VH-VL binders against q9umr5. Designs and how they scored, part 135

Target 1, 268 residues: q9umr5
Amino acid sequence: SYKPVIVVHGLFDSSYSFRHLLEYINETHPGTVVTVLDLFDGRESLRPLWEQVQGFREAVVPIMAKAPQGVHLICYSQGGLVCRALLSVMDDHNVDSFISLSSPQMGQYGDTDYLKWLFPTSMRSNLYRICYSPWGQEFSICNYWHDPHHDDLYLNASSFLALINGERDHPNATVWRKNFLRVGHLVLIGGPDDGVITPWQSSFFGFYDANETVLEMEEQLVYLRDSFGLKTLLARGAIVRCPMAGISHTAWHSNRTLYETCIEPWLS

## First folded at step 5 (VH-VL)

Design ge63 (framework fv_mavrilimumab)
Fold by ESMFold2-Fast, scan of step 5:
Structure ge63 (fold): chain C 268 residues (1-268), chain A 123 residues (1-123), chain B 111 residues (1-111)
Amino acid sequence: as target 1 above (268 residues)
Amino acid sequence: QVQLVQSGAEVKKPGASVKVSCKVSGYTLTELSIHWVRQAPGKGLEWMGGFDPEDGETVYAQRFQGRVTMTEDTSTDTAYMELSSLRSEDTAVYYCATVSFDWKTGRYSFDYWGQGTMVTVSS
Amino acid sequence: QSVLTQPPSVSGAPGQRVTISCTGSSSNIGAGYDVSWYQQLPGTAPKLLIYGNSNRPSGVPDRFSGSKSGTSASLAITGLQAEDEADYYCQSYDSSLSGWVFGGGTKLTVL
């Protein structure tokens, strides 16, 4: 029988948003137990990411315990960062495939409607003033705000992303790396027509340099230093890259061709 | 506030078709997702279909696929549900309802309901 | 048969507490889809009572509360009043049917 699948949603998301994904899984892998975690929905998705990690951790523990053969994670948008941290902080996770659906793994630097709603007068060039304050770090979106023009502030003020990426030292870094490396497959999905994740290559661990030129994963300092295990995973053949054009941010979980190409092969 | 006003009661013969209307006021139809739910006398609620609030596509319940058609006229803010090949078992009150997303909770609900339209199928 | 199972009837005296259960499966409530509850007075359209497992719309008194655990949900009514006599329906989404589903309904009788 198939391993259970756990779905972690994104910013302002709901379980209903994944109905098509669950339909596809049921069609191709009938009998799969799929659970969309209905924690931190709506406005609660703005809570600090470490708070969300704690809550999701409590929810996944009993699911993983009941599936000794392993589980799969499908983590969408902001949810991909929650899953990154879960895999690092859990000493006993049994995740086979971690499928990251258009998640800003190296951070976000772009003007979106979400940001304009939350910070109406800010431009992306000025958002560092809010996000890198103690108050700003109480909002999930600021936990992964990565301004390439103020990298010094990002490294000093980011309470979440800089730590899980190993860009700033942490006492638990060695244990977090060891835990993360237990994952069977890291499946990265994203594309140029997403329209929200900026740069879209952030979904593949690429990101802007100080001139806003995108450098891919293999050129990132965190990869070269193997800070949390990306280089080791790639050498092991455990990283899968599945880019697809023509898919907008809210459609990653509802596109059948995307599912068949990038997700279905990794659900054993 | 949203108000949904449905057309009056219908009596049809087996094999006929019926078209029920649902007029929206308080909001424009394009801002709402209208779904249809029926209830046979003394029985429970049964979802028939509607416009998906996220995709905008029309979705029908499997048992009504091929017999039901749901349409909207945005110029008159009126939604329609047409059911064909009527049988006595189709005798029911037919409701229209709005499906809305509450961004604060991240939840969908059938929050406003029409008064219902009784459709009786008898020879 | 309904996809979501409710007891056909429940009863209580004024001032008492009653609980109405809604039992689903791995394709609906168990899959993480939330539960809404509707109250239907005789001869009237259903009225939204609870949405998103435990949220009350404006105008619904806090005597009505909802909860969800595993594959099941519950509606609790405290301080029962005669006006609470009605049919109560739970609702969720079902991924195997690709559609919304309702429970069979529970008739609440107040002494």
Scores: ipSAE 0.750, ipTM 0.887, lowest interface PAE 1.5, mean pLDDT 92

Design ge64 (framework fv_mavrilimumab)
Fold by ESMFold2-Fast, scan of step 5:
Structure ge64 (fold): chain C 268 residues (1-268), chain A 123 residues (1-123), chain B 111 residues (1-111)
Amino acid sequence: as target 1 above (268 residues)
Amino acid sequence: QVQLVQSGAEVKKPGASVKVSCKVSGYTLTELSIHWVRQAPGKGLEWMGGFDPEDGETVYAQRFQGRVTMTEDTSTDTAYMELSSLRSEDTAVYYCATVSWDWKTGRYSFDYWGQGTMVTVSS
Amino acid sequence: QSVLTQPPSVSGAPGQRVTISCTGSSSNIGAGYDVSWYQQLPGTAPKLLIYGNSNRPSGVPDRFSGSKSGTSASLAITGLQAEDEADYYCQSYDSSLSGWVFGGGTKLTVL
């Protein structure tokens, strides 16, 4: 029968946000066991991403252990970064499809209402002063803040994203790469009308250069150096890109056409 | 401080329709929407439907679909629930409730409730 | 018939601890959806007692607590008082029904 599906939410989200996604899965793949992980909801989603990875790891271990044929991950927004780290730190994960719904895989560089709430006087051009401090790195949103004008600070201070992307060396990098490469499919979903993820191409491993010109995945050093296995996965035919226009950030998990086009085919 | 005041009790014949109102006053910093829940005498609570702000649409429980219509008049801060083709088993107290999203916890709750409207369906 | 199963009644003496269970399935509590609890005094509307599994609204005493494990949730009441005598309902969301669901209710009697 169908492999279990584990859902990891994003910033300030809860399990209720995924009710339509679960409805779609039950319609197309009846009998699928779907678990939305009810951890780090609301304000707790601001906790450091490594803390969230530890908590989600503890929750997924028993689910994976009960599914010897494998599981699928559907990870939304910030949750996609949590899932990236899970796939790297778990020596024995059995994830088939990792479906990333509009996640800032290369980071975020754009003003949002959440940033204004946390740092009211800061603009994106000045947020690097806060985010690249030890205090700032205690907030999840700063763990994937990627200022293209201060890339040296990002590489040195990022406690999360620079490490999981292999942009800065880590003692476990070789093991993390080996673990990540066990994934069956990496399904990347995102689009230009998201309105929150900036640049939207971050969901496809594209990002700004120092002039704020977007360079796509194949032009990134992360890809070219194969730092955590993107080039290897692409060569194996394991990366799926599914861009869709017309979808706002909060609608990725509740649009039927998106589900049928980008998600449904990968839920065996 | 959020208050929900419902219209008075109704007695209807089988086959008739009933329209219950719920006047809202006060606002919170959370996302608010009105949902309807009924309770037959001596029975438990049953969700009927409500406005889903994430979808921007009103959603109905499957068993009431086709018989229930929920509307809102934002100019008077009043929500309405109209149930048609009434049967004796529709005899119940009908409640409106606010469904709020608490951004601090990321949780939804039916946090404020109206006093209830008794609808009796009998010949 | 309710989707979430509660015992129809529970009883205790003043000062004692009682627990009320709420049993769901893989389409609701088991899928990760939150559990809320409501207290209904005779002749009144339900009142939110616990939301998001274990969060207490302002004004609810700390002797009321909620927990969730697997496909089930529990409401615990410590230091039982006469005014706690009421009906208690659990609630969650159900993905197979695409809607909110309630337990059948538990009548708490203070002996």
Scores: ipSAE 0.411, ipTM 0.781, lowest interface PAE 4.2, mean pLDDT 90

Design ge65 (framework fv_mavrilimumab)
Fold by ESMFold2-Fast, scan of step 5:
Structure ge65 (fold): chain C 268 residues (1-268), chain A 123 residues (1-123), chain B 111 residues (1-111)
Amino acid sequence: as target 1 above (268 residues)
Amino acid sequence: QVQLVQSGAEVKKPGASVKVSCKVSGYTLTELSIHWVRQAPGKGLEWMGGFDPEDGETVYAQRFQGRVTMTEDTSTDTAYMELSSLRSEDTAVYYCATVSYSWKTGRYSFDYWGQGTMVTVSS
Amino acid sequence: QSVLTQPPSVSGAPGQRVTISCTGSSSNIGAGYDVSWYQQLPGTAPKLLIYGNSNRPSGVPDRFSGSKSGTSASLAITGLQAEDEADYYCQSYDSSLSGWVFGGGTKLTVL
């Protein structure tokens, strides 16, 4: 029998957006119980990420409790950050595979239509002025805005990502690391043609330095310090990297080849 | 406000085809996702298919695949549903409806409906 | 057969409360897909009554409310009025059928 799958959506998404993913799972793993969490849909996806984490936590607890053999998480875009926090704050999760679909794990630094809608005169170079204010931190997208030219402001003002990544100290950091390390597999998926996640290597814990040169995961202080367990997970063979070209941001959950190559193998 | 006006009642023999039209007003067809739902006399609603609001592709209910074709003429803001190889059990009122997305809630619904077209299949 | 199960009929007196259930499965409501409700007055097209589990379109009175729990949804009508007499249909999406599905419909009779 297959472990249940829990799906956490991204910015401006709904359960309906994952219909193709559920069809693929039903075809290859018939009988799998798949639940897309229909919380924080549409404009509610802009709510602060800690608020979303609390709501999703309440939804996943009964699902995990009914599955003693474990569950899998498939978390798309912004949802991958929600899942990162869930795995850290839950001291009793039983997640086997955490599958992250094009999520900005080290943050976002790119001009997108979503940002233009929220902040019409914004450019990536100027967003730090809004996002690193208390008001800006009330929007999910600002919770993972990571301006490499104002890293000091990111470290001091980020109420979510800097804390979850262990880039700023938090009293719960040791417990969060212990909890996160219980995950069986961390499956990272992303690619150069995404068009939204910038840099796309953020999906693999790579990110810009101050000169906008991308440094890979193994060169990040977060990895080198093993702040929440990436180095430990990699050493035990628990990190899977599955990059794929030719896939736009809204297509990660609806591309059959991507599913067969990067997701299907991890849904035991 | 969106308004959907459907073509008039049709009477067909078994084995024939019927093509029902749905004229859109108050908005352009290219900005809407039109779906088709039928209802046999005294029975419930049955979804047949429509234009997927996210993919922009036409999707059909499995039981109608091979028999139904849904098309649009953007120059006249008219959607069409053609059902072939008609059987007596295809006798029903056929509705077109818009499927809309609410940005506030992130949810889809069939929010505007045409008046319905009665299709009677009999010898 | 309807994929979503509704009672074929419910009845109540003016001013009372009635609840109409909509029972699904793990492939639809249980999979996380939201539920919409439609009211169909005799001889008319269906009209959207509730969408996204619990949201009312403009013009729908707050006597109508929706909820979802597990694999099921419910439509509650309080302060029943004669004009509420109609057929009510629930709707969701089903991943195993790759399509939208409706309940079999419930005829509400106001006695």
Scores: ipSAE 0.760, ipTM 0.882, lowest interface PAE 1.3, mean pLDDT 92

Design ge66 (framework fv_mavrilimumab)
Fold by ESMFold2-Fast, scan of step 5:
Formats: structure tokens, sequence, C-alpha cells
Structure ge66 (fold): chain C 268 residues (1-268), chain A 123 residues (1-123), chain B 111 residues (1-111)
């Protein structure tokens, strides 16, 4: 029988947003138990990511316990960062495929409607003043704000992304790396027409340098230092890259061709 | 504030079609998602279908697929539900309702309902 | 039959607490879909009472509360009043049917 699937949503999302994904899974893998975690929905998705990680951890423990053969994670947008942290803090997870749907794995540096709603007078060039404060770090979106022109502030102030990426030292880094490396497959999905994730290559661990030139994963210090296991996973053949053009940010979970190409092959 | 006003009661023969209207005021139809729910006398609520703004298309419940058509006239802010091949078990009150997504809460709800239209299928 | 199971009736005295259950399956509530509750007074259209498992629209008193656990949800009414006598329906989304589903309804009688 098929392994259960756990879905973690993104910023301002809810379980209903994934109805098409569940329909596709039921069609191709009938009998699969799929659970979309309906925690931190809507405005609650703005809560600090470490708070969300704690809540999602409590929700996934009983699901994983019922599936000794393993589970799959499908994590969308901001939810992909939550799943990164879950895999690191859980020393007993049994995740086979971690499928990351257009998640800003190296961070976000772009003007979005959500940022303009929260901080109407800010531009991406000055948001570092807010996000890299203690107050700003109480908002999830600031936890993965990665200003390439103020990397020193990002490294010092980021309470979440810099730590899970191993960009700043943490006492638990070695254990987090060991735990993350237990994953069977890391499936990275994203594309140039997303329109929200900036740069879109952040979904593949690429990111801007100080001149806003995108450097791919293999040129990142986190990869070269193997800070949380990317280089080890790639050498193991465990990283899958599945870019697709023509898909906007809110369509990753509702496009049949994407599902059949990038997701379906990794649901055992 | 949103107000939904439905057309009056209908009496139809088996095999006929019925078309119920739902006039929207307080908002434009382009800003709302209208869904249809029916209730047979003394029975519970049954979802029939409606416009899904995320998909940009109208979706129908499986048991009504092929018999129901839901359309909208944005120039008159009126939604329509047409049910064909009527049977006695189609006797029910038919409601239109707005479905909203509260982005701050991340929740869907059927928040405003029309007064209902009684459709009687006589045998 | 309805996809979501509710008891057909429940009763209580004024001032008491009553709870109405809504039992689903792995394709709806168990899949993580939210539960909404609707109150239908005699002769009227349904009115939204609870959405997103536990949220109250403006104007709904805090005597009404919702909760969800596993494949089931519950509506609790405390300080029961005569005006609460109505039919109550739960609602969720069902992935196997690709559509919205309602419970069979519960008639609340205030003794």
Amino acid sequence: as target 1 above (268 residues)
Amino acid sequence: QVQLVQSGAEVKKPGASVKVSCKVSGYTLTELSIHWVRQAPGKGLEWMGGFDPEDGETVYAQRFQGRVTMTEDTSTDTAYMELSSLRSEDTAVYYCATVSYGWKTGRYSFDYWGQGTMVTVSS
Amino acid sequence: QSVLTQPPSVSGAPGQRVTISCTGSSSNIGAGYDVSWYQQLPGTAPKLLIYGNSNRPSGVPDRFSGSKSGTSASLAITGLQAEDEADYYCQSYDSSLSGWVFGGGTKLTVL
C-alpha cells in the first residue's frame, strides 16, 4: 500500500487550497492517506517560524507513529521552510520523500503584496531595517528575509533561516544535520514564472550574490561547507530538481502536468 | 453588505427543466463566488456546485454532473442554476449562497444565503 | 445518506450544555479540511454559525464553540436558551467526491 502523505501549507494558506493535489493523489495512488495540516492558517501563518515548527511537530508525530513504513511530506511555499526545520529537529522522523513546492529555501528578496500590506512604506531595499530587528523576527516572512546587500545583518539577526541553513553556528547544528540526512529524497520544484518567490532559484537553493546575480546551489557556501547535508545528499543521489515554466505561485498545487511530472514519481 | 434575492416558487412536471435566479446586491457578481445548495422537505442540505474563483471555473457535485448548469450574467449581477430531467426527488428548496475566502483567517465559508426557491416536481 | 454523520436529535434544558457531533472520514475531516456549522431556524435559510473549525462570525455569541479532532468535529452550546431550538448542520470538503459535503443535520430541542 502507499505511504501516507502529509501536506504543509504556506503563507495565508489553508487545507482547502490543496484539494486538487489530493484529487490527483487519489487518482494515481488510490488508498493513500493524505493529511493537510490545518494549523497556522491565514493570518496565523505570520507567527514566528519556530512557533509553527513546534505546532506542526506535535501534529506530525502521531501520523508518523502510525506509519512505520514511512511517510512523504509535500510542503508548499513558506511551508517548505517549516518542513526543513521539522526534518532537522526530529531525531526520529521517518520521511521518505520531502517534496518542496516553490519554497524560498535560501530566502526571499522581493517586493510582494503581503509585504506591502504589512509594511506599506517599505521597499525591498529598506525592509532589512524592520526584519532584522527583534520585533521583525516575530513575523514569519522576516524569518526568511535574505537581503543580499546586508548579509552581515542577515547572518546576525535571522532567528530561523540562517540557523537551519547552517549559515550561523548553533549548538544543535551537528544533530540537525544528522537528522535532516535521514530523508530519502529531497525533491525541489519551482520555476521562472512563479512571480512571488524572488529569486525563483531560491526554491533550488540558488540565491543572489551582493550584485544580485543568481548563484546556483553548488556555488553557495552552505553547499560547499555541507552545512546541513546538501552536498552529501547530492552525492548520494537523493536530490531531485524539477523546474517547470508557466506556473504561477498559487498554481503549484493545482497543475496536473506538474503533479504527474514532479510529484507523482516520488509517492511510493 | 451582501443581499441575495432568489426567483419565486416553481412547479414542474417530471422530465422538465427549471432555472432559478439569484440577484446579488451590495457587491458585484465578479467579486463573489456563488454556490447552490438544495434541501428536500424535512431533509438535510446538499451542495450542488458553484463558481470556484481559484480555478476560474464552475464545479458541480458528481450526482448532478450532466443535469445541472450554473451561469452568471455580470451585467445584471444575477446567477442562475438550471436543473434538467427533473424527477420527484428533485422537489426541494434551492438556495444560492456566497462563498468567501477570508485571507486573514485562511478559511472558506458560505456566509450569505438567499431566501430559497421552492421547486415542486409533481408526478 | 449524508457523508458526514450527525445525531438526528439532541435535547437539553435551559442553561445546560449540549454538544452536537459530526463524524467524517479520511477523505474529508480526516484529510485536514475545515468544518463549518450552520444554524437553521424553522422556516428560514441556514445561517453561518462557525467557520474554520472554531471561528465565530461577528454577532455569534461565545456560547457557541467549535472543535475538531481526527475525523470528527463538535459544536458545543453552553447556557442553552429557547432561541437556540433549530436544526444544526456541519459542513466540510470531501476529496473523494471533489466537493462540499454536509452532515445530515441535528434537531436541537430545548425542553
Scores: ipSAE 0.581, ipTM 0.831, lowest interface PAE 2.3, mean pLDDT 91

Design ge67 (framework fv_mavrilimumab)
Fold by ESMFold2-Fast, scan of step 5:
Structure ge67 (fold): chain C 268 residues (1-268), chain A 123 residues (1-123), chain B 111 residues (1-111)
Amino acid sequence: as target 1 above (268 residues)
Amino acid sequence: QVQLVQSGAEVKKPGASVKVSCKVSGYTLTELSIHWVRQAPGKGLEWMGGFDPEDGETVYAQRFQGRVTMTEDTSTDTAYMELSSLRSEDTAVYYCATVSYEWKTGRYSFDYWGQGTMVTVSS
Amino acid sequence: QSVLTQPPSVSGAPGQRVTISCTGSSSNIGAGYDVSWYQQLPGTAPKLLIYGNSNRPSGVPDRFSGSKSGTSASLAITGLQAEDEADYYCQSYDSSLSGWVFGGGTKLTVL
């Protein structure tokens, strides 16, 4: 029978947002047990990502324990970063496919409606003043804010992303790398028409340099140093890249062609 | 505040069609997702269909697909539900309701309901 | 008839606690979809009582509470009052049917 699928949502999201995804899975893999984790919904999605990781960890443990053949994770937007941390902090996870739907894996550097709502007078060039403060780091959005013009502040102040990416040292880094490498497949999905994730290549571990030129994953120090296992995963054939044009940020989980092309093949 | 006012009771013969209206006030129709729920006398609630609050597409419960059509006139803030090929078992109170998203909780609910329209199908 | 299973009736005396269950499956409540509860007084339209498993709309007394666990949900009414006599319906979304589903309803009688 098919492995269970666990879905982790994004910012201001709900389980209802994944109804089309669950419909597609039911059509192509009937009998699959799919659970959308109903935690940190709405405004609570703004809580610090380490707090969310703890809550989602408690929810996934019993699901994984009931599935000795393994589970798949589908993690959307901000949820992809939660799943990155889950795979690192859990030394007994049995995740086969980790499917990341348009998640800012190297961070975010772009104006969005959510940022405008929270910080209406700030633009991306000035948000570092807020996000790299202790107060700012209490918001999930600021936990993955990555200003390429203030990389020193990002490295020093990021309480989440810089640590899970191995960009700043952490005593648990070696264990986190070992745990993350247990994953069977890392499926990265994203595209140029997303409109929210900036740069969109962040979904594929690409990011801006100091001149706002995008450098792809293989040119990143985190890859070159193999800080949490990307180089090792790529070498063993475990990384899948599935870019698709024409898909806006809120449509990744509701586009049938995307599902058939990028998700369906990885649900055993 | 949102108010939903439905058209008056209807009596129809088997094989006829009925079209129930639902006028929205307090908000514009474009800001709301209208769904239809019916209830046969002494029976429970049955969802018929509506406009998806996230993508605006119509969705119909399978048992009504092919017999029901749901439309909206945004210029008059009125939603419509038309049910064709009426049978005696279609005798029911038909409700319109709004489906809304509360961003603070991340939840959807059928938060406002019309007063109901009794449709009686008899020979 | 209904996809979500509720007991057809429940009863209690004034001041007591009653609980109404709503049993679903892996395609609805078990899939992570939240549960709403509606109160229907005789001759009236349903009224939203609880949404998102446990949230109360403005104006709903805290005597009403909701919870969800696994494939099931529960509505608890404490300090039961005569005016609580009504039909109660649970509701969720079902991915296999691609639509919203209601429970069969529970008639609450205040003795």
Scores: ipSAE 0.766, ipTM 0.885, lowest interface PAE 1.3, mean pLDDT 92

Design ge68 (framework fv_mavrilimumab)
Fold by ESMFold2-Fast, scan of step 5:
Structure ge68 (fold): chain C 268 residues (1-268), chain A 123 residues (1-123), chain B 111 residues (1-111)
Amino acid sequence: as target 1 above (268 residues)
Amino acid sequence: QVQLVQSGAEVKKPGASVKVSCKVSGYTLTELSIHWVRQAPGKGLEWMGGFDPEDGETVYAQRFQGRVTMTEDTSTDTAYMELSSLRSEDTAVYYCATVSYDIWTGRYSFDYWGQGTMVTVSS
Amino acid sequence: QSVLTQPPSVSGAPGQRVTISCTGSSSNIGAGYDVSWYQQLPGTAPKLLIYGNSNRPSGVPDRFSGSKSGTSASLAITGLQAEDEADYYCQSYDSSLSGWVFGGGTKLTVL
């Protein structure tokens, strides 16, 4: 029998968006119980990420409790950051595979249609003025806005990403690291043709330096310091990297080849 | 605001095909996703298929695959559902409906419905 | 035939509360797909009553409310009125069928 799968969606997303993913799972792993958490849908996906983490936590607890052999998480886009925090704040999670589908794990710095819809006159170069204010931090997208030209402001003002990445100190950091390290596999998926996640290497814990040159995970201070366990997980052989070209942001959960290559092998 | 007006009742012989139309007013067809649902006399609702804007293509229920074709004429804001190889059990009222995504709630709904077209299959 | 199970009928007196259940499975409601409800008066097309588990379209009285828990959903009608006499259908998406599915329908009789 297969472990249950819990799906956490992204910004302005819905459960219906994952119908192809669930169909693929049903075809290859028949009998798998798959639950897409239909919390924080639509505009509610703009709520502060810590608020979303608490709501999703309440939803996953009974699912995990009923599955003593463990569960898998598939977390898309912004949802990958929610899942990062879930694994850190839950003392008792039993997650085997955490599958991160094109999630901005080191943050976002790029102009997208979502940003233009929310802030029509803002460009990526100016969004730091809004996001790194107390008011801006009440919006999910600002919780992981990471302007490489204002890294000092990001480190000081980010109420979510800088804390879960261990880029700024937090009283719970040691416990969060211990909890996160209980994960069986961290499966990172993303690619150069995503078109939304910028830089796309953010899905693999890479990110821009001050000149917008991408530094990969192993060059990041969070990895080198092992702030939340990436170096330890890599040493255990628990990190899987699955880049794929030719996939746009909204297609990660509806591409059969991607599913077969990057997701299917990790759904025991 | 949106109105869906369907073509009139049809009577067909077994083995024939029928093409039902659904004219959209109050909005342009290209901005809407049209789906088709049928209801046999005294029975429940059955989804047949429709345009999926996320996939960019028309999808059909497995039961009707190979017998149903759903098309659109954007110049006249009219959607069509053609069902072939008609059987007596295809006797039903056929409805077109708009499927919309409300970004504020993150939800899909079949929000506007046509008046229905009665198709009777008899020899 | 029906993937979502509804009671065939429910009844109540004016002013009372009635609840109509919609029972799904792990491939639809249990998978996290939301539930919509439709009201069909005799001889008319269905009308959207509730969408996204609990949202009301403009013009639907607040006497109608929806909820979802686990693999099931419920439609509650408070302050029952004679005009509420109709057939009610729940709807969700089903991954095993790769399509939208409706419940078998519930006939509400106002006594």
Scores: ipSAE 0.679, ipTM 0.859, lowest interface PAE 1.8, mean pLDDT 91

Design ge69 (framework fv_mavrilimumab)
Fold by ESMFold2-Fast, scan of step 5:
Structure ge69 (fold): chain C 268 residues (1-268), chain A 123 residues (1-123), chain B 111 residues (1-111)
Amino acid sequence: as target 1 above (268 residues)
Amino acid sequence: QVQLVQSGAEVKKPGASVKVSCKVSGYTLTELSIHWVRQAPGKGLEWMGGFDPEDGETVYAQRFQGRVTMTEDTSTDTAYMELSSLRSEDTAVYYCATVSYDWLTGRYSFDYWGQGTMVTVSS
Amino acid sequence: QSVLTQPPSVSGAPGQRVTISCTGSSSNIGAGYDVSWYQQLPGTAPKLLIYGNSNRPSGVPDRFSGSKSGTSASLAITGLQAEDEADYYCQSYDSSLSGWVFGGGTKLTVL
């Protein structure tokens, strides 16, 4: 029988947004128990990411306990960062495949409708003033704002992403790395036509340097230092990269070809 | 405030088609997602289909696929539901309803309903 | 038959509490889809009573509350009034049917 699948949504999402994904899974893997976690929906998705991690942790524990052969995680957009933290803080998780759908793994640096709604008079060049304040860090979107022109402020002020990526020291870093390395497969999905995640290579642990030139995962200090296990996972063959062109940000969970190519093979 | 006004009662013979209208006021039709739900006399509610606000497409319940057509005339802010090959079991009150997204809660709901149109299929 | 199971009837006296259950499966409520509740007075269109498991629209008194647990949901009515006599329907989305589904309805009688 197939392992159960847990879905963690993104910013301003609802369970209804994943109906096509659930239908695809039911068609290809009939009998799979799929649960979209019905927490931090709508504006609650703006709550600090560590608060969301705590809530989602409480929700996944009973699901994992009932599935001794393991579970799969499908985590969309901002939800991929929640799942990154879940895998690090849980010393007993039994996740086989962690499938990340267009998640800003190294952060976000781009003007989007979400940011314009929250901060109408701001542009990406000045958002660092808001996001790297104590007030700004109360918003999930600021927890992964990564301004490449103010990397010193990002490293000092980020209460979430800089810590979970091992870009800044933390007392729990060794335990978080050990826990994350328990994952069976890290499946990274994203593409150039996403239109929201900037740079799109952030979904594959690439990111801008100070000149806005994208450096890929293998050139990142977090990879080279193996801060949370990326180099180790790649060496054991556990990282899957599945880029696909032609898919917009809101379509990753509703494109059949994407599902068949990048997701279906990792649902055992 | 959104208000939905439906066309009047219809009596049809088996094999005929019926087209029910739903006129929207208080908002433009393009800003709303209209869905159709029917209720046979003394029975429960049954979803037939509607415009999916996320996909931008009209979706139909599997049992009505091939028999139902849902269209919209944005110039008159009127939605239509046409059901063909009528049978006696299609006798029901047909409702239009708006489906809206509450961004505060991240939830969808069928928040405004028309008064209903009784369609009787005589044998 | 309806996909979501409700008791066909429930009754209570004025001032009492009644609860109406809505039992689903792993393809709907169990999959994480939220539950809405509708009140239908005789001869009228359904009216939205609860959405998103527990949220009340403007104008719905706090005597009405909703909850969800596992594959089931419940509507609770406290301080029961004669005006609450109606049919009540739960609703969710179902992935196996690729569509919205309603419960069979519960007739509430105030004794």
Scores: ipSAE 0.726, ipTM 0.873, lowest interface PAE 1.6, mean pLDDT 92

